# Designs tried in a protein design chat: VH-VL binders against GTPase-activating protein and VPS9 domain-containing protein 1 (GAPVD1). Part 2

Target 1, 239 residues: GTPase-activating protein and VPS9 domain-containing protein 1 (GAPVD1), of Bos taurus (Bovine) (a5d794r147to385)
Amino acid sequence: SYLLQVLRYLIEFELKESDNPRRLLRRGTCAFSILFKLFSEGLFSAKLFLTATLHEPIMQLLVEDEDHLETDPNKLIERFSPAQQEKLFGEKGSDRFRQKVQEMVDSNEAKLVALVNKFIGYLKQNTYCFPHSLRWIVSQMYKTLSCVDRLEVGEVRAMCTDLLLACFICPAVVNPEQYGIISDAPINEVARFNLMQVGRLLQQLAMTGSEEGDPRTKSSLGKFDKSCVAAFLDVVIGG

## First folded at step 8 (VH-VL; from p4 with light chain S53K)

Design q3
Fold by ESMFold2, fold request of step 13:
Structure q3 (fold): chain C 239 residues (1-239), chain A 120 residues (1-120), chain B 107 residues (1-107)
Amino acid sequence: as target 1 above (239 residues)
Amino acid sequence: EVQLVQSGAEVKKPGSSVKVSCKASGYTFTSYYMHWVRQAPGQGLEWIGEINPSGGETNYNQKFKDRATLTVDKSTSTAYMELSSLRSEDTAVYYCARDRRWYDSYFDYWGQGTLVTVSS
Amino acid sequence: DIQMTQSPSSVSASVGDRVTITCKASQSIRSWVAWYQQKPGKSPKLLIYKASKLESGVPSRFSDSGSGTDFTLTISSLQPEDFATYFCQQYNSYPYTFGGGTKVEIK
């Protein structure tokens, strides 16, 4: 396969030779990143995997009558008119106002954690269908970069997680119609916002996995997200 | 199904008062603000005020604050609007209307309207 | 008080026509406008809220646009059941205020 061989060469000659290969990969401007996205977007088995994995949880999100699951307190406040804010939160600047805003933020965070866990569950359920050629290139990245003394093992695993989640899965979560995953329902502005929130948390999960020995755990992510993602990665790099 | 049923039409003399009732059914009465809006013949809509049935908290359009009184009876799921010192320009259809969601400030269910006619 | 100036006061139109109704606020209210339909002898019916969210059962031929002070309601292809009076309402601040109404009538 011509493109797979080029991708393997770029792991060897672009990523391995870079002083900071993870930064190079995450910027998305290196030849490997560009070619990987082009290859995966043209791969029919990748489209089949993404559809089988993402269609159902996205459809469930579209059916639910949810507001914006905003977690930034300042942006949350701005989603309501001044009159609505008075009803919801009370007098601006008061302790009650701040408490009520935080209660809504916490409620939205809990709903987002539940949504992300659903997406991760479908990833776990469909691990067996992961495209063989993508598995091969991720395993080549893991093997090749694990031989580099200046790269820690945790950092190599984080790079593989970046490729899987941030470069492959998350773009399909946030823009499922462009990937052909959804064509039978419109995605309104609220649903789009909430899908982007899911994508953001999935990307944060990729970054958290690279922070070995972190003294503080982000409770908003939930424990189950990390174990399912690690299991998925192990299947991919072990093949 | 959500339903708001208002009391019947009334004819009043200038200087008197009127009390219009609005009986709610099909939803939890205390979970939604109730609003009162009037419409003079051939005219637009004018917001009178709102009441939270849970605690009785009110907010009035300042135009009506000295003349309008909004109350509720939780045991009968009924809201009331009383307007005093009536004058001919108060002739209108008076509507009760429910917040779409308890804080939304726009109204999804309306009563059938109560015509109040003020004449000498 | 925020004044909502609605224009035109009436429109004569045929089935299939595009109808556009305008509301102007006396100050900026971002996007906090709702739209109502009122048929003769009936109570108002909510059409659109939260800047372009259609109430359940409202046909997709209804849409709105606008921000700041200028807002429009559009009926893309007028149907016989759409002949009614239409009102805008601001919910930015107390007191809530309505436009004067636009009567859409048969040509």
Scores: ipSAE 0.504, ipTM 0.833, lowest interface PAE 2.2, mean pLDDT 85
Fold by OpenDDE, fold request of step 13:
Structure q3 (fold): chain C 239 residues (1-239), chain A 120 residues (1-120), chain B 107 residues (1-107)
Amino acid sequence: as target 1 above (239 residues)
Amino acid sequence: EVQLVQSGAEVKKPGSSVKVSCKASGYTFTSYYMHWVRQAPGQGLEWIGEINPSGGETNYNQKFKDRATLTVDKSTSTAYMELSSLRSEDTAVYYCARDRRWYDSYFDYWGQGTLVTVSS
Amino acid sequence: DIQMTQSPSSVSASVGDRVTITCKASQSIRSWVAWYQQKPGKSPKLLIYKASKLESGVPSRFSDSGSGTDFTLTISSLQPEDFATYFCQQYNSYPYTFGGGTKVEIK
């Protein structure tokens, strides 16, 4: 298609020619990223893939929408009334209070890790129906950038993975309604928050070692196999 | 099915004590705070106190701190509310109520209520 | 103690009417309010908690709004089974306190 040709052009003349294509892509405002996202959003096969992949894990998350999976201790405390805080954590300023808050933070992190792993699992499971057009363009990106001497292959892979998650997967995770993934159940504020948390973690995992991302979820990264999301790319482009 | 079954109506003299029971079933008794709330005839609801059945920790409305005693029997999954030095103003329906979740402080299941009448 | 002033004390309405009940807290309680329905001779029933979430089985015609000191329960279209007394409750701080109640009566 014409759009694919344009995207390929942008790989050659925007990304490849960039002094720092990773930074360029991370900004999300370059022509390639914008068009990639728009192309993905308009692709029926992409919708099918996203629905098949994300519907179940999102639904599972929606069932567990009682609590914000907050991982910032200070913000976590604010999720509860003073009376509830007393019940949950004990006396303010006490060692017990701090301990109980941390336990809840740890619990929330664990839950997020579990959720993210589910999402990753479904991503890997359904790669067989990954849109051919997107597969092609990402492959073109990989091939083209891999020929750039200043770029390491691992870095190129990370860029491809980051693109897929930032411009294709994570937007759908955070706003499944827009992508037609969820239509039968409203997503409340708690669920939305948790979806955003999942999205952030997925993105951080894609960035593998990057200092960027939500500080609240940074501590959770150590609980993942950092290559877990990268493996998704391998399935998409064939290693 | 979650159920809270309270003891029957009581008629008491002023100055006496009453002990109301609330038998819980259908859930893990020790995993939820149990509350006691009363309602005078034609009036609103008044929170008396709460108890953590697991450890026995209690919090009381200061209004009742000297007269109300909350206890639990874990072996029978029963909560008790004892109110001493009864006055005519204590005439009310007394409810036990469970936290929706163990820390929520709002109540999803209620007992059927126990009418306590204080009269000379 | 935090006082919850509920208004009106009673309201006469017809099936299909929009009913609004207000609770005013004596101090800010952020969004730590719950709402209950009580029918004569019955125990209260939880309707809404966390100032937004409907308890399981509660019809969507029930909703609440507000933050800080002013809170509102709304029944968008009153049904026959909705004639009852409604209470607000704050769980911001001990002791938990309830509004005085609003009796929704048939007009």
Scores: ipSAE 0.816, ipTM 0.958, lowest interface PAE 0.4, mean pLDDT 93
Fold by OpenDDE, look of step 8:
Structure q3 (fold): chain C 239 residues (1-239), chain A 120 residues (1-120), chain B 107 residues (1-107)
Amino acid sequence: as target 1 above (239 residues)
Amino acid sequence: EVQLVQSGAEVKKPGSSVKVSCKASGYTFTSYYMHWVRQAPGQGLEWIGEINPSGGETNYNQKFKDRATLTVDKSTSTAYMELSSLRSEDTAVYYCARDRRWYDSYFDYWGQGTLVTVSS
Amino acid sequence: DIQMTQSPSSVSASVGDRVTITCKASQSIRSWVAWYQQKPGKSPKLLIYKASKLESGVPSRFSDSGSGTDFTLTISSLQPEDFATYFCQQYNSYPYTFGGGTKVEIK
């Protein structure tokens, strides 16, 4: 494919030549990232993989959760009317109020972690049908950047994982309609919010070692197996 | 199926008290707030108060705070509303209603209503 | 207390008509409003909550809009079974209060 050739070219002449390829990729505006995303969106095998992988966990999310899985205490409070707040948390400004809010935050965090683990499970389970072309290009990226002396192998792996999550998996999680994953069920605002939460957390897991993550999810990241995302990449490009 | 079944119609004298019951079934009684709302003939709805069946915590409309008493019997999944010092203006259909969810403060299931008539 | 002023008090309409009911809060209640339908001799029925969500089993011809102080319930195409009295309710703060009701009658 001519597109694959261009992508390979961009690995050599854009990413490899960058002073900070990780930062470059994180911005998502470099030619490689843009073309990778476009390529993946147009790939039928990718659509099949995404549908097979994400349909079930997304459907479960749509059916099970009627509440915003908000993990920001302040935003969580705002999701309830003053009267509801009183019922849920007690008197505003009280220790009880703060405690109850935190309990709900913790509960939401736990639910999100459980959801994300489910998503990761499906990703790992279905990696055997990962698109060959995407596998190839990510492998090329890994091989090429691993030869750069200023880059650590772990960092290169993180970049590859981040690319897959940010440019391929997470967009589909957040907007499954666009990718044809969900067509028979409307996604309401609550569900959309929760999908975004899942997407964000997945992406953050790919950014292991980076301090650029959302502080609100840092605590959640500690609840994951450190090898969970790495295992996915290993299956994609080999260990 | 969720059901709220209220006690029958009451006729009371001014100054007396009335106690209306609401038996809940089809759901976990202690997991939802129970509300009481009344409706005078041809009039709108008026919120009286709510009770948490789990702990017994109550919130009242200030208008009724001194005259209304909400209670529950967890063993029978029954909520009670007692209104004292009855006046002619208290003539209304009284409803029990459940929170849609335990904190929602809007009501998905209602009792059939209990007519309380206060007359000399 | 938050007053909910509902208008009109009554409306005459025909089957197929678009019916609009307005509820105005005396102060901002954000989107903490619910709507009920009540038929004669029956208990109120929840229609809409959180200013957007239809209760299960409620036809899609029912919708609401608004935020802050002004809220609107709309029946896009009135059906025979829709002739009833409708109420708005705020659950922003205690005490919960209802609008005065709007009776939708047959023209």
Scores: ipSAE 0.801, ipTM 0.951, lowest interface PAE 0.4, mean pLDDT 93
Fold by ESMFold2, fold request of step 13:
Structure q3 (fold): chain C 239 residues (1-239), chain A 120 residues (1-120), chain B 107 residues (1-107)
Amino acid sequence: as target 1 above (239 residues)
Amino acid sequence: EVQLVQSGAEVKKPGSSVKVSCKASGYTFTSYYMHWVRQAPGQGLEWIGEINPSGGETNYNQKFKDRATLTVDKSTSTAYMELSSLRSEDTAVYYCARDRRWYDSYFDYWGQGTLVTVSS
Amino acid sequence: DIQMTQSPSSVSASVGDRVTITCKASQSIRSWVAWYQQKPGKSPKLLIYKASKLESGVPSRFSDSGSGTDFTLTISSLQPEDFATYFCQQYNSYPYTFGGGTKVEIK
């Protein structure tokens, strides 16, 4: 289509010529990012893929809509009243208080990891339903940018992962109503928070293979099923 | 189904004691705090105290601290509230109520209430 | 102790009316308030708790708002089954305290 040809041109003209093409892509305000979003949002096969892939794991998340899966210990404490804090953690300022808070943080982190791995698993199950036109543009980006000496293969793969996860999948995870994935189930404030946490962690997975990655996030990345993400990317690029 | 069944109405003389029971069923008794709340005729609700059935830890409203005693019997899944040195102003309906989750501090299941009348 | 002052004590309303009940805390309790409905001769029923979450089976016409010291319960379109007494409860700190109640009556 003419729109695909414009996207291909923008890979060559806008992304390839950028000082930092990955940051430009992730910012979401460059011409390629805007046009890719418009193209994918208008593509019926993209809606079918997103629904087939995301509906079930989102429904499973909506069943657990009572507690924010907060992992920042200070923000976690603030989600409870002083009376509730006494019951959960004991005497404020004690070592036991700190230990109990950390135990809840660890429990919430484990729940989030399990949720993210479920989302990744559904991506793997539905890999061969990925829209052909989107597969083509991702493949074109991989091929074009792999010829650039200043871009390591790992960085080009990370940019393709950014396009797939951060620019295509994650917006639908965070706002499934906007993408028609969820039409009749209400999404309360807690469920919204937890979907945002899943989206945040999926975006962090896209940062693998980059030297610019946040050291804090690198230590947590070993808990995810990275092999499924890599396999999904390989099928999209090579399939 | 969660159910809290309380003992029957009681008529007591001033200076005596009353012990109200609350038998729990349909959930793991030791996993939830039990609370006691009273309501004088035509008036609002007043929290008496709470007990953790697992370890027996209690917190009392200071107003009742010297007169109220909360206990549990794990073997029968029954909570008890004893109020001593009764006065006419203790005439009320006494409720047991389950914490919605073991730490929530608001109550999703309530007993049917036990009317305690203190009269000469 | 945190005093919960509830107003009005009573309101007369017709089916379909919008009813607003106010609860004021004697100190800031952020949003740590729950709301109960009590019909004559029955025990209280939890309506709304943390973050304006409706208890299971509670109609969407019930909502609450507020933070700090001032809280409201709203019934957007009163139904025959809503004629009851309503209480707020703070769970910020011990001892837990309730408002004095608001009786919603048929006009």
Scores: ipSAE 0.565, ipTM 0.858, lowest interface PAE 1.7, mean pLDDT 86

Design q3
Fold by ESMFold2, fold request of step 13:
Structure q3 (fold): chain C 239 residues (1-239), chain A 120 residues (1-120), chain B 107 residues (1-107)
Amino acid sequence: as target 1 above (239 residues)
Amino acid sequence: EVQLVQSGAEVKKPGSSVKVSCKASGYTFTSYYMHWVRQAPGQGLEWIGEINPSGGETNYNQKFKDRATLTVDKSTSTAYMELSSLRSEDTAVYYCARDRRWYDSYFDYWGQGTLVTVSS
Amino acid sequence: DIQMTQSPSSVSASVGDRVTITCKASQSIRSWVAWYQQKPGKSPKLLIYKASKLESGVPSRFSDSGSGTDFTLTISSLQPEDFATYFCQQYNSYPYTFGGGTKVEIK
């Protein structure tokens, strides 16, 4: 379509010409990012793929998990009353209190990792249903940027993963109603928070270091099923 | 089915003691705090205290600290509340109530209540 | 001890009416309030906990709101089975304390 050709030209003339094309893409304010989002949101095959991929893991989260998966120890503590904190963690300021808080943080991190790996597994399960036009533009981005002398292939692969996860998948995870994925169940505050946590971690899978200013995110990155993400990317850029 | 079954109504004289039992069934007794709450006739609810059945840890409302004793018998899944030095103002329905989750501090299952009447 | 002052002490209403009852804490307790329904001759029943979470089997016509010291329970469309006394409970601090109750009477 005309939009695909405009997107192709923006790869060549906006991304390729940028000093830091990955940051430009992740910021989401460049013409390519804006147009890619608009194109994908108007694409019926994208809606079908997102629903086929995300409906079930989101529904499982809504039905099965009521635990608020906060991983910041200070924010986690604030979710409990002072009386609840004493029952859960013991005397405020003690070593036991700090240890118990950390145990709950670690438990929430493990649950969150399991959730994210579940979403990644559904991506793998539905890889071959990925929209052809989106597949084409991602493969064009990969081919065009892989020929740029100053970009490593690993960085180009990370940019393609950023586009797929941060610009296409994650918006649908955090706002499934907007994308028509969920219409038959309410999303309560805890479920919304947990979906946002999943979205945040999916956005960080391709970052070569970690999310800036969040060391807890850095410690979690090695625990994800990156082989499924790599396999998904290989199908997209190879097709 | 979670059930809390309390002992029957009691009539007591001032200065005596009462011991109310609460037999729990349908859940793992040691996994949930047990609370005791009373309700004087036509009045609101008053928290007496709580007990952790697994370790026996208790917290009491200071108003009752010198007179109330909470205990459990793990082998029978039964909680007990003993109130000593009874006065006429202790006339109330006494409830056992389970924490909704072991730390929630609000109560999802209640016993049927035990009327304790303190009369000269 | 945190005092929970509940008002009104009673309210008469017709089926279908919107009913509100208020609970005021003597100090700030953020949102750490639970609500109970007690029908005559029965034990209290948990309605709402954890900042507006309805207990299983509780109709959606029940809701609460509030933060700090002022809290409200609302029944959006009163039904015949809602005739009962309603209590708030704070779980911010020991000792846990309850409001004095609000009796909802069918007019």
Scores: ipSAE 0.437, ipTM 0.809, lowest interface PAE 2.7, mean pLDDT 85
Fold by OpenDDE, fold request of step 13:
Structure q3 (fold): chain C 239 residues (1-239), chain A 120 residues (1-120), chain B 107 residues (1-107)
Amino acid sequence: as target 1 above (239 residues)
Amino acid sequence: EVQLVQSGAEVKKPGSSVKVSCKASGYTFTSYYMHWVRQAPGQGLEWIGEINPSGGETNYNQKFKDRATLTVDKSTSTAYMELSSLRSEDTAVYYCARDRRWYDSYFDYWGQGTLVTVSS
Amino acid sequence: DIQMTQSPSSVSASVGDRVTITCKASQSIRSWVAWYQQKPGKSPKLLIYKASKLESGVPSRFSDSGSGTDFTLTISSLQPEDFATYFCQQYNSYPYTFGGGTKVEIK
């Protein structure tokens, strides 16, 4: 494929030559990232993989879309009217109020963590049908950047994982209609919000150990196995 | 299937009391707040109060707090609304209604209504 | 108490018409509004809650919009079964209050 040749070229002359390839990739606007995304969107094998992997966990999310999965306590409270808050938590400012709010935050967080883990599970289980061309290009990226002295192997792995999540997996999670994953069920505002939450957490898990994470999800990230998404990459590129 | 079945129509004299019942079925009675709402003939809806069937906690519209009493019988899954010192203005259809979820404060299932007529 | 002023009190419309009902709160209630449909001799039926979510079984021709003090229920294309009285309800604060109702009548 000519596109694969161009992508390989960009690995050598754009990413490898960059003073900070991680920053470059995180912006998502470099030529490699743009072309990678376009290439992946055009692959039938990629469509099959995404559909097989994401259909069930997304459907589960749609069925359970009654509440916003919010891990920020302040944002959680804002999801309830003053009257509802009084019913649920009691008198504002009381110890009981704080305790009840925390219980709800913990409950919502647990639900979100469980959901995200389900997504991760499906990703790992279906990696056997991961597109060969994408597997190849990510492997090329890993091999090429691993030879750069200034880059740590762990950092290179994180970059590869981040690319896969940011440019391939997460876009499909947050907009499954566009990718043909969901076609027979409407996605309301709550479900859309929750899909975005899942996408954000998946993306951040790809950057485990990085200080560039969203502070709003820091607590939730601590509930995950630190190597959960890294393991996905290992299966994709062979460890 | 969720059902709320209310007691029959009542005719009362001014100054008397009325007690309306609402029997719930098809769901866990103690897991949803029960509300009472009334509607005067040709008029809008007026919220009277709510009760937590689990613990018996109540919240009342201040307009009715001195005259309305909400109670439940968990053994029969029945909610009650008693209104005392009845006036002609209390003539209305009285509804029991369930919170959609535990705390929602909007109502997905309603009783069929109970007409209470207050006349001399 | 929060007053919910609903307008118009009545509207005459034909099948296929777009119908708009407005509810104005006396103070900001963010988006804590629900809408009900009531037919003569029947109990109210929940249509919309959380200012956007349709209750199960409610047709997509029903929608709402608004935040703060001004809220709107819209029926995009009125059907024969839609002739009824509609009510808004706020659940921001105790006591819960309803609008005065809007009767949608056949022209």
Scores: ipSAE 0.783, ipTM 0.954, lowest interface PAE 0.4, mean pLDDT 93

